# VHH binders against Formamidopyrimidine-DNA glycosylase (mutM), part 25

Target 1, 288 residues: Formamidopyrimidine-DNA glycosylase (mutM), of Thermomicrobium roseum (b9l1z5)
Amino acid sequence: PELPEVETIRRTLAPVLIGALVIGALRGEHPEDILLDPWPVFARRVRRHRIVALERRGKYLAARFEDGDRLVIHLGMTGELRLSHPATAPGKHCHLALVLRSLRPLPPSLVDQRQRFLLRYLDIRRFGRIALLDQAGWETFTARLGPEPLDPTLDPRALWSRLRERRTAIKAALLDQALLAGIGNIYADEALFQARLHPARRCQTLSLDEVERLLVALRTVLSAAIENAGTTIRDYRDGQGRAGSFQSRLQVYGKPAGTPCPRCGTGLARIRIAGRSSVFCPRCQPLH
Below, E stands for the ipSAE of ESMFold2; O stands for the ipSAE of OpenDDE; V2 stands for 0.75 times the mean of E and O plus 0.25 times the DockQ between their complexes.

## First folded at step 11 (VHH; framework vhh_8cml_1)

Design t5 (from s3 with G107A; at its last look DockQ between E and O 0.52; V2 from the best seeds 0.00; counts 0 for: pae E 8.2 > 2)
Fold by OpenDDE, look of step 11:
Structure t5 (fold): chain B 288 residues (1-288), chain A 121 residues (1-121)
Amino acid sequence: as target 1 above (288 residues)
Amino acid sequence: EVQLVESGGGLVQPGGSLRLSCAASGFTFSDYTMGWFRQAPGQEREFVAAITRSGDSTDYSDSAKGRFTISRDNAKNTVYLQMNSLKPEDTGVYFCARGIWEYFEWAMDVWGQGTQVTVSS
């Protein structure tokens, strides 16, 4: 999941989670692979916290509690958050669940007679992470992340200046969460295509105009993805267990080499950058 | 002191195999996701493989899939990379790294000095 998917998950979960009280936690299959804390510690610490906000920072979800603590969630590659009735079986690859009590009416399909429901974390590959951070921990955490690409106050000149200090390919830089938060392999390729920039272009060679174009492209693609509930390649599901639909709008990501460019018809090319497949149009995105 | 030390690199012919090892010290090895990266001459350092704390889940770059296998022995504080069907394009310095799994996906905070792998006929 990238920024659009996580945002979609946030939006789908927020109406249910905000205001809810965490009253316990249920151990699943492999919580030790997911949690920062040992299970007994986590289970104790998370209890009796009321969620007052559900925030997104980059690819992270953060449930903010009344006391300022935050439950920070990274979904890794295959992580999923699912609301569930307490009587519903956990299913495969469920590693933990929060037990919550709603102060607002919820449908009987979700809550028991005591207004209890579960937030389950499922993860096939178990590369997701969950941590309960205090305010200081949160500040330290967020300080490591770059600005939000959708933040209207983000100055392209500042971004340009930072890019000029990097001796890497632009796609590699985009994948670095310290440069910009929330961009992964999907939307890096899509944005670079939209911006007509070769993914292997060196950061330091980019002009301010090119960076401005890139930022516009990022915002365009990310916003469109959010409006279409994110990209489902295989496993991604929102908080309601629904797939996204932006995959039908992808221009280049995931397409085989030789696929006609949706813009000019030239066969798309595939290279590897930072260990990840990168699809681009050699005509629309010239290296030189 | 936190340290990672790679070994097992060398010269091998195309189609050959190598097994890299990375010995960890100075920290609780089993608490961290571990990974392998490589850097070819004139190229950027790139992701090769990663393995979760328990060792039950792995991830690979596209080029590594089907040929490379990452594993770990938490009792020995060691992570391994079995490389089969090696190709000339696999040539480079291979680095072991410790993951910052608490914050970033595939973010690494500790690196070894690297071991040279050369695939040539």
Scores: ipSAE 0.021, ipTM 0.435, lowest interface PAE 5.2, mean pLDDT 92
Fold by ESMFold2, look of step 11:
Structure t5 (fold): chain B 288 residues (1-288), chain A 121 residues (1-121)
Amino acid sequence: as target 1 above (288 residues)
Amino acid sequence: EVQLVESGGGLVQPGGSLRLSCAASGFTFSDYTMGWFRQAPGQEREFVAAITRSGDSTDYSDSAKGRFTISRDNAKNTVYLQMNSLKPEDTGVYFCARGIWEYFEWAMDVWGQGTQVTVSS
């Protein structure tokens, strides 16, 4: 999941999670591949904490507790957060669950008679991570992340100034979470197509006008993806278990080489940049 | 003393197969995620495959998926890459790497010297 998928998960979980009390945790199959902390430490630290906010920074979710501690979640490639009734079987690849008590009535399909429900973490590949951070740890961690691309205070001139210092391909820079937080392979390709920029274009060669176009393109693509509940290729689901719908609006990402460009009909090309597949239109996105 | 030593590279024709091995020493192998990377001449080093500590879960690049299989034998301190249906674009030096978790990101902190894989006509 990239920024739009993580934001969609945040929005769909927040109404249920905010205000809920963590009363315990259940071990699943392989919590040691997911948790930063040993299980006994994790289980002890989360108990009896009330969630007061559900936040997002880049691709990271954070459930903030009343004391300022945060449960921070990175979904990796295949992580899923799923709300379930306590009686529902966990299914395959569930590595841990929080046991929550709701402050308000919720549907009987979700809560038992004592207002308890589970937040399960499932992850087929187990490359996601979950950690408990205090406020100082959260501040240290988030200081390493670049600005949010959807933050209206992000100045295109500041971004351009940072890019002028780089000799790498623009797609590689977009994937760097220290430059802009939350951009991954899908939305980098889509934004570069919309901005008419070749993914191999060297960062230092971009004009301010081109960076302004790129930032507008990023905001447009990311906002549209959030409005359509994110992109599901295979695994992503929102906090209610529903697939996103933005995949039907993708213009270049994942298209085979030779597919007609949706703008001009030229066969799309595929190259690798920083180990990632990049799809682009060689006519619309010329290398200058 | 921490070392990763790759072997099994060589020259192969398109459609052929190779099995790479990476022998680890100087650390507790079963505590680490392991990965394979490759570098073609004039290109950046790129991700190929990764495997969790227990070996139960794997990840692959788009170009490797369906053709390559990463595996490990924790008793022998060895990680493997079985490469099938090789193509000229797979040519490059293949590196074994040890993964560590650094905060919320895993990173490769130890690299082998690499083994050459060449796919020619």
Scores: ipSAE 0.012, ipTM 0.409, lowest interface PAE 8.2, mean pLDDT 87
ESMFold2 (binder alone), look of step 11: mean pLDDT 84; pTM 0.848

## First folded at step 12 (VHH; framework vhh_8cml_1)

Design u1 (from t1 with E105P; at its last look DockQ between E and O 0.65; V2 from the best seeds 0.00; counts 0 for: pae O 5.2 > 2)
Fold by OpenDDE, look of step 12:
Structure u1 (fold): chain B 288 residues (1-288), chain A 121 residues (1-121)
Amino acid sequence: as target 1 above (288 residues)
Amino acid sequence: EVQLVESGGGLVQPGGSLRLSCAASGFTFSDYIMGWFRQAPGQEREFVAAITRSGDSTDYSDSAKGRFTISRDNAKNTVYLQMNSLKPEDTGVYFCARGIWEYFPWGMDVWGQGTQVTVSS
């Protein structure tokens, strides 16, 4: 999951989680792979008064409690959050669940007679992470992340200046969460294609104009993805268990080499950058 | 002090094997995903492999898949990279890291000094 998928999950869960009380936690299969704290500690600490906000920062989801603490969630590669009735079986690869109480009416399919429901965390590969952070921890945590690409106050010139200090390829830089938060392999390729920039271009060689073009491309692609509920490559599901639809709008990501460019018809190329496959059009995205 | 120290690099012929080790100290090893990266001459550092906290799940780059195996021993605070069927293209400095870049800040916040791997006939 990248920024659009996490944002979609946030949007779908927010109406249910905001205002809910966390009254406990249920142990699943492998909580120790996911949680920062040992299970007994987490189970005790997670009992809070109320969720007051559901935030996103980069690829991270954060439920903010009324005391300022945050439940921070990274979904890794296969993480999923699922709302369920307390009587519903957890299913495979469920590692933990929060027990919540709704303060407002919810469907009988979701809540029991005591207005309780579950937020389950499922993760096949178990590369996801969940941590409880206090306000100071959250500030420290987010200080390490780059700005949000969709933040309208993000200055292209500032981004350009930072890129000029890097000797890496632009694709590698985009994957660095310290440069910009929330961009992964999918939308890096898509944005670079949209911006007509070769993924292997060195950051320091980019002009301000090119960086401006890249930022516009990022915002365009990410926004479009959010509007289409994210990209489903494998098992991505939003907070309501629904797949996204942006995969049908992908221009280059995941396509085999030789596939005609959707813009000019030239066979797409595939190279490796920072250990990730990068698909681009050699004509539309020249190296020089 | 938090640190990672790689070892096991060397010169091997194509088709050969190496086993890299990374010794961790100064932190609770079992709390972190561990990974291996490499940097070839004139190229950028790239992801090779990652392993979950318990060691029950792994991930590999396309280049490493089927040839390399990452493992860990939490009792010894060590992560390993078994490299088989080595190719000249595998030549580079291999780095151990706490976590992987996609999971920052849980990952890629601590690096080792690296160990040289050279594959040549």
Scores: ipSAE 0.019, ipTM 0.440, lowest interface PAE 5.2, mean pLDDT 92
Fold by ESMFold2, look of step 12:
Structure u1 (fold): chain B 288 residues (1-288), chain A 121 residues (1-121)
Amino acid sequence: as target 1 above (288 residues)
Amino acid sequence: EVQLVESGGGLVQPGGSLRLSCAASGFTFSDYIMGWFRQAPGQEREFVAAITRSGDSTDYSDSAKGRFTISRDNAKNTVYLQMNSLKPEDTGVYFCARGIWEYFPWGMDVWGQGTQVTVSS
């Protein structure tokens, strides 16, 4: 999951999670790959905490408790957060669950007669991570992240100034969460296509106008992806278990080399940047 | 002091094999995702392979898949990269790194010094 998928999860979980009291936690298959804290510490620390907000920074989801502690979640490649009735079996690859109680009515399909429900964490590949951070830990963690690309106060001149200090390819810089938080392979390729910028363009060669165009493209692509509930290639699901639909709007990402460009018909090209495949149109996105 | 020290690099013919090792010290090794990365001169550092804390799950770049195997021994605080069917394009400095949240270069907070791998014509 990239920014749009995490934001969609945040929006779809927030109505259920905000206000709920964490009663306890259930151990699943391999919580040791997921949790930063040992299970006994985690299980004790989450008890009796009320969720007051559900937040997002970049690709990181944070449930803030009333005492200022946060449950911070990174979904990795295949992480899923799933709301479940307590009677529902956990299924494969469930590594932990929170037991929650709502103070307000929720659908009978979700809660038992004691108003309890589960938030399960499932992860086939187990590269996701979950941690409890206090306020100081959260501030230290988020200080390393760049600005949100959808923040309307983000100044394209400030972004341009930072890019001028880099000699790497623009695609590699977009993947750097210290530059901009939340961009991954899908939305980097899509935004570069929309901005008509070659993924191998060196950051220091970009003009202010090109950076402005890129930021507009990023905002357009990310907003459209959120409006379409994110991209599901295989595993991503929102907080209600539903697939995203933005995959039908992808213009370049994941397409085989030689596929006609949706804008001009030229065969799309594939190159490797920082060890990752990048798909682009050589006519629409010239290097020079 | 937190350290990662790579070894096992060298000169090898195309089609040959090397096994890289990365010795970790100064931290609880089993708490971290580990990764291998490489960098040719004038190029960006690129992802090669990653392995979960338990060692039970792995990920590979397209160029490494099928030829390279990442593994770890948490009792010895060591991560390995077995490299088979080496090609000239595999030439570069190989780095190990540890990560808390991610296994992409941004998400790695400690890096080794690197070990040179050269695959001659």
Scores: ipSAE 0.602, ipTM 0.834, lowest interface PAE 1.9, mean pLDDT 91
ESMFold2 (binder alone), look of step 12: mean pLDDT 85; pTM 0.861

Design u2 (from t1 with E105S; at its last look DockQ between E and O 0.91; V2 from the best seeds 0.00; counts 0 for: pae E 2.3 > 2)
Fold by ESMFold2, look of step 12:
Structure u2 (fold): chain B 288 residues (1-288), chain A 121 residues (1-121)
Amino acid sequence: as target 1 above (288 residues)
Amino acid sequence: EVQLVESGGGLVQPGGSLRLSCAASGFTFSDYIMGWFRQAPGQEREFVAAITRSGDSTDYSDSAKGRFTISRDNAKNTVYLQMNSLKPEDTGVYFCARGIWEYFSWGMDVWGQGTQVTVSS
């Protein structure tokens, strides 16, 4: 999950989670790979917290509680958050669940007679992480993250100034969450294609005009992905268990080398940057 | 003092095998995702492999899949990289690193000094 998938999860969970009280937690198969704290500490600390907001910074989801503490969730590669009725079986790879009580009316398919429902965390590969952070911990943690690419106040000149200090490939810089928060392999490739920038282009060589074009491309691609509920290649699902649909709109990501460029027909090329595959059109995205 | 110390690098012929080790000290090793990265001269450091805290799940770069195996021994505070079918393009300095939240390079907070791997000719 990248920014669009995490934002879609936030939007689809928020109407159910905001206002709910955490009344307990249930241990699943392997919470030790997921939780930063030992299970007994986590289970005690999360109890009696009311969710007042569901927030996102980059690829990180945060349920903010009344007292200012936050439950911070990073989905890794295969993490899934699933709402369920307490009687529904957890399924494979469920590592923990929150037991929540709602003060809002919710469908009987989701809540029991005591207005309880579960938020389950499932993760096939177990690279996701969950922690309870107080306000100071959240501020320290998020200080490492760059600005949100969809923030309308983000100044392209400020981004350009930071890129001029870097000698790495632009795709490697886009994957760096300290530069811009939330961009991963899929949306880096798609945005660079739209901006006509070669993924190996060195950051310090970009003009201000090229950075402006890149930021517009990022915003366009990310917004379209959110409008289409994110990209599902294999595993990603939203808060209601539904697949995203943006995969049918991908222009370069995941395409075999030689596939005709959707813009000009030239065979797409594949290279590795920082150990990750990058797909681009060599005609549309020339290197300097 | 938090330290990661790689060993096991060396010179090997194409098609050969090499096993890297990374000894961890000064922290609770089992709290961290561990990874291996490599860097050839004049190139950016690149991701090679990552492993969960328990060791039950792994991820690999495209070039490492099928040839390299990451593993860990939490009792010995050590992470390993078994490299088989080595090619000249695998030449570089190999680093181990630890991460709390993510295993790509931006998410790594401690790095080893590196060990040289050279695949001759």
Scores: ipSAE 0.535, ipTM 0.807, lowest interface PAE 2.4, mean pLDDT 90
Fold by OpenDDE, look of step 12:
Formats: sequence, C-alpha cells, structure tokens
Structure u2 (fold): chain B 288 residues (1-288), chain A 121 residues (1-121)
Amino acid sequence: as target 1 above (288 residues)
Amino acid sequence: EVQLVESGGGLVQPGGSLRLSCAASGFTFSDYIMGWFRQAPGQEREFVAAITRSGDSTDYSDSAKGRFTISRDNAKNTVYLQMNSLKPEDTGVYFCARGIWEYFSWGMDVWGQGTQVTVSS
C-alpha cells in the first residue's frame, strides 16, 4: 500500500475508530513479527486509550490517543486492517486485534451488545509493523519522513533544491520516503509518466519547471487514486474490506514492455531502477 | 556498538554459488527485519532480499527470486544469503542491513561495510 491506499484505509476507518476506546488486545498468530514491543507490553500499553484522531503520514497510519501517544501502523506488503464483530472468527493470518468500545451507535453487524468491536490486523507476509509511540517517539519518527506530496504548502522550489543534492535517478528519489512521504513503485511510475519525465533522469539535471511539473503530476495521480479508493494489485483492501478501483486507470505501471502507450501508442519500456521495475514511454518520457 | 559485518564474498564462475553471512552485534538481532542489498559499479544500490524477524517470511527482488535464499539464525545473530546460479550481472558489493519499519532502503538504519561478489569466467 502507498499513500492513496493508506489514505483510503484512514478514511474508511476514521468514522468508526475516532472516539472509540481501546479496552484490550487479542493475540493472534504471530504478533512478534509485527509489534515492536513484546506482546505483553503492547497489550498492556494499548489498553484504555481513547482514539481522538486517525492520521496518515506517508504510508503510515497513526491512531492518536488522548495522551498524545500514537499507534503507528505500517501495512508492509500485505497488511490489512479489518473491522469485525467480536463474534467473527479472526481468519487466517490475523496476528493481533484491538478490542474497542464505541461511544456512538454502530451497526449491529459490527458491534456486540456492549458496543464492542475489533480492529484486526492481518498480514500474510508479515512485513508490517505496529508500534505505540509517545509524542517524542512520533516526532523522531516523522522527522525522518519527507513532506507530504499533497501538502499545498510544499514548495516546488524547495523540492527542486533537495533534488539537486541527490545523484540518484528521479525514480529512486521518489521512492525515498525522506524526500517525499508515501510514494511507492506504482505512483512513482504513474507520476513520472504523467510528468513526461524519464524515470532514470538524474535528480541533479531536473529543472525547476520539470520539478513543478512532477509535483503537479504527483498530486494529480495521487488525488485521483484516493478518489478511486486506491489501487488493487493483489490483496489491498480498505478498512471495509473493499478493493480499490484505480488499477483500471493505471497508465503504465505493471504493464509489459511493448504495451502501447496510452498517450502516443509507442511501445512502453521496462527498466530496473533501484532494484525495481520501472515502466515508461520512451517517446513521452525521453531521457534527454 | 551496533555493527553489521558481512563475509563470504569472493570470485566465482558463472553458475557457481556463494553463501554470504552477516554477523550482527550491539543490538537485539531478533527485533529487526534484516535485508541484503547490492551495488554494482556505477549503479545504484538495490534491494536483493529481506527476512522477517522470526525468519518465517522472506521477500526477494525479481532478479534474486528462484536463485537466492535469505535466512537467519537469531541464536547466532546472523543473517545469510545463499546465492546459487550466479550470473555476471550479480557482480557487486553486497550489503547487509537492518530495518525497523520497512525493509527497503529508507527503512534500513544500519548497514554493513559490504562484501565484494564477483561473478566472472
């Protein structure tokens, strides 16, 4: 999951989670692979916290509690958050669940007689991470992340200046969460295509105009993806268990080499950048 | 002191095998995702493989899939990379790294010095 998927998950979960009280935690299959804390410690710490906000920072979800602590969640490759009735079986690959109490009416399909419901974390590959951070920990964590690409206050000039300090390809830079938070392989390719920039272009060679174009492209693509509930490649599900639909709008990502460019008809090309496949149009995205 | 030390690199013929080791010290090894990266001359550092804390799950780059195997021994504070069917394009410096939040480059906070792998006839 990337920014759009995590944002979609945030949006779908926020109406239910905000205001809810964490009253406990249930151990699943392999919480030790997911949690930064030992299970007993986590289970103790997370109890009796009321969620006051559900935030997103890059590809991270953060439930903020009243005391300023944050439950930070990274979904890894196959992580999923699922709201469930307490009586519902956990299913496969459930590694932990929060037990929450709602202070507002929720559907009977979700809450029991005591207004309790579960937030389950499922993860087939178990590369996700969950941690309870205090305010200082959160600040330290977020300081490592670059700005939000959708932040209207993000100045292209500032981004340009940062890019000029990098000797890497622009695609590699986009994947670096320290440059911009939330961009992964899907939307890097899509944004670069939209911006008509070759993924192998060196960051140092980009003009301010090109960076402005890139930022516009990023915002356009990411916003569109969010509006379409994210991209489902395989296992992505939002907080309601629904797939996204932006995969049908992908221009270049995941397409085989030779596929006609949706813009100009030229066969798309595939190269490796930073160990990742990058699909681009050699005509629309010239290297020079 | 937190440290990762790679070993096992060397010169091998195409089709040959190498097993890399990375010894960790100065931290609780089992608390971290571990990964292998490589950097060929003139190329950017790239992801090769990652392994979860318990070792029960792994991920590989496309080039590594089917040929490389990452494993770990938490009792020995060591992560391994078994490389089979090596190709000239596998030549490069291989780095071990630990990850906190994710196993891609940004998520890795400690790196070894690297070990040279050269695949040549």
Scores: ipSAE 0.600, ipTM 0.826, lowest interface PAE 1.0, mean pLDDT 94
ESMFold2 (binder alone), look of step 12: mean pLDDT 84; pTM 0.850

Design u3 (from t1 with W106Y; at its last look DockQ between E and O 0.70; V2 from the best seeds 0.00; counts 0 for: pae O 5.2 > 2)
Fold by ESMFold2, look of step 12:
Structure u3 (fold): chain B 288 residues (1-288), chain A 121 residues (1-121)
Amino acid sequence: as target 1 above (288 residues)
Amino acid sequence: EVQLVESGGGLVQPGGSLRLSCAASGFTFSDYIMGWFRQAPGQEREFVAAITRSGDSTDYSDSAKGRFTISRDNAKNTVYLQMNSLKPEDTGVYFCARGIWEYFEYGMDVWGQGTQVTVSS
């Protein structure tokens, strides 16, 4: 999941989670691959915390508690957060669950007679991570992340100045969370196509006008992805277990070489940047 | 002091095999996701493979799938890369790295010095 998928999860979980009290945790199959802390420490520290906000920074979801501590979640490639009734059996690859009590009424399909429900973490590949951070830890962690691409106060000139310091390909720079937080392979390819920029274009060679165009393209693609509940290739689901629909709007990502460009009909090309595939139109996105 | 030290690189003919090792010290090895990356001269460092803390799950770049195998031995504080069916385009310096939150290059906080792999015709 990239920024749009994490934001969609945030929006779909917030109405249920905000106001809920964590009363315990249940151990699943392999919590040690997911949790930064040992299970006994995590289970003790998470109890008796009321969730007051759900926040997102880049690809990171954070449930903020009343005392300023945060449960921080990175979904990796295949992580899923799922709400369930306590009587519902865990699915495969469930590594942990929070036991929550709602302080407001919720549907009987979700809560038992004591207003309890579960937030389960499932992850087929187990590259997701979960940690409790205090306020100081959260501030230290987020200080290393770049600005949010959807923040309207992000100055294109500041981004341009940072890109001028780099000699790497622009695709590789977009994947660096210290430059801009939340962009991965899908939305880097889509935004570069929209902006008519070759993924191998060296950052130092970009003009201010090109950077402004790229930032507009990023915002357009990310906003459209959020409006369509994110992209599901295989595994991503929102907080209610539903697939996203933006995959039907993808213009270049994941397309085989030779596929006609949706803009001009030229066969799409594929190259490798930073060890990962990049798809682009050689006519619409010339290197020079 | 946190340290990662790669070994096992060398010169090999196309179609050959190498096993790289990365010895870890100065930290609790089993707390970290581990990865292998490589860099050819004049190119950007690129992802090759990653492995979870337990060793139960892995991820590979497209170029590594089917030819390379990452593994780890938490008792020996070591991560390995078995490289089979080597091609000249696999030539480069191979680095191991550790991560907490992510296994892409940004998410790695400690890197080894690298070991040279050369595949000649």
Scores: ipSAE 0.602, ipTM 0.834, lowest interface PAE 2.0, mean pLDDT 91
Fold by OpenDDE, look of step 12:
Structure u3 (fold): chain B 288 residues (1-288), chain A 121 residues (1-121)
Amino acid sequence: as target 1 above (288 residues)
Amino acid sequence: EVQLVESGGGLVQPGGSLRLSCAASGFTFSDYIMGWFRQAPGQEREFVAAITRSGDSTDYSDSAKGRFTISRDNAKNTVYLQMNSLKPEDTGVYFCARGIWEYFEYGMDVWGQGTQVTVSS
């Protein structure tokens, strides 16, 4: 999951989670792979007051409690959050669940007689992470992340200046969460295609105009993805268990080499950058 | 002091095998995802493999899939990279790294000094 998928998850979960009380936690299959704290510690600490906000920062989801603490969630590659009735079986690859109490009416399919429901964390590959951070921890954590690409206050000139200090390929830089938060392999390729920039272009060689173009492309692609509930490549599901639909709008990501460019018809090329497959149009995205 | 020390690199012929080791110290090893990266001459450092805290799940670059195997021994504070069917293109310095929260998605905060792997006939 990248920024659009996490945002979609946030949006779908927020109406249910905001205002809910965390009253406990249930142990699943492998919580130790997911949690930063040992299970007994987590189970104790997570008993909090009301969730007052559901935030997103980059690829991270954060439920903020009224005391300022945050439950921070990274979904890794296959992580999923699912709301369920307490009587519902956990299913496979469920590693933990939060027990919550709703302060407002929820459907009987979701809540028991005590207005309790579960937020389950499922993760096949178990590369996701969950941690409880206090306010100071959250500040420290987010300080290491780059700005939000969708933040309208993000200055392309500032971004340009930062890129000029990098000797890496622009694709690699985009994947660095310290440069910009929330961009992964899917939307890096898509944005670069949209911006007509070769993924292997060195950051330091980019002009301000090119960076401006890139930022516009990022915002365009990311926004479109959010509006279409994210990209489902494999197992991505939003907070309601629904797949996204942006995969049908992908221009280059995941396409085999030789596939006609949707813009000019030239066969798409595939190269490796920072260990990741990068698909681009050699005509639309010239290296020089 | 937090430290990662790689070993096991060397010269091998194409089709050969190497086993890299990375010894960790100064932190709770089992609390971190571990990974291997490599840097070929004149190229950028690239991801090779990662392994979860318990070691039950792994991820590989496309180049590494089917040939390389990452593993770990939490009791020994060591992560390994078994490399089989080596190719000249695998030549480079291989780095061990520790994963962190802030840079998850194979973002790493601690790196070893690297070990040279050369594949040549």
Scores: ipSAE 0.022, ipTM 0.457, lowest interface PAE 5.2, mean pLDDT 92
ESMFold2 (binder alone), look of step 12: mean pLDDT 84; pTM 0.853

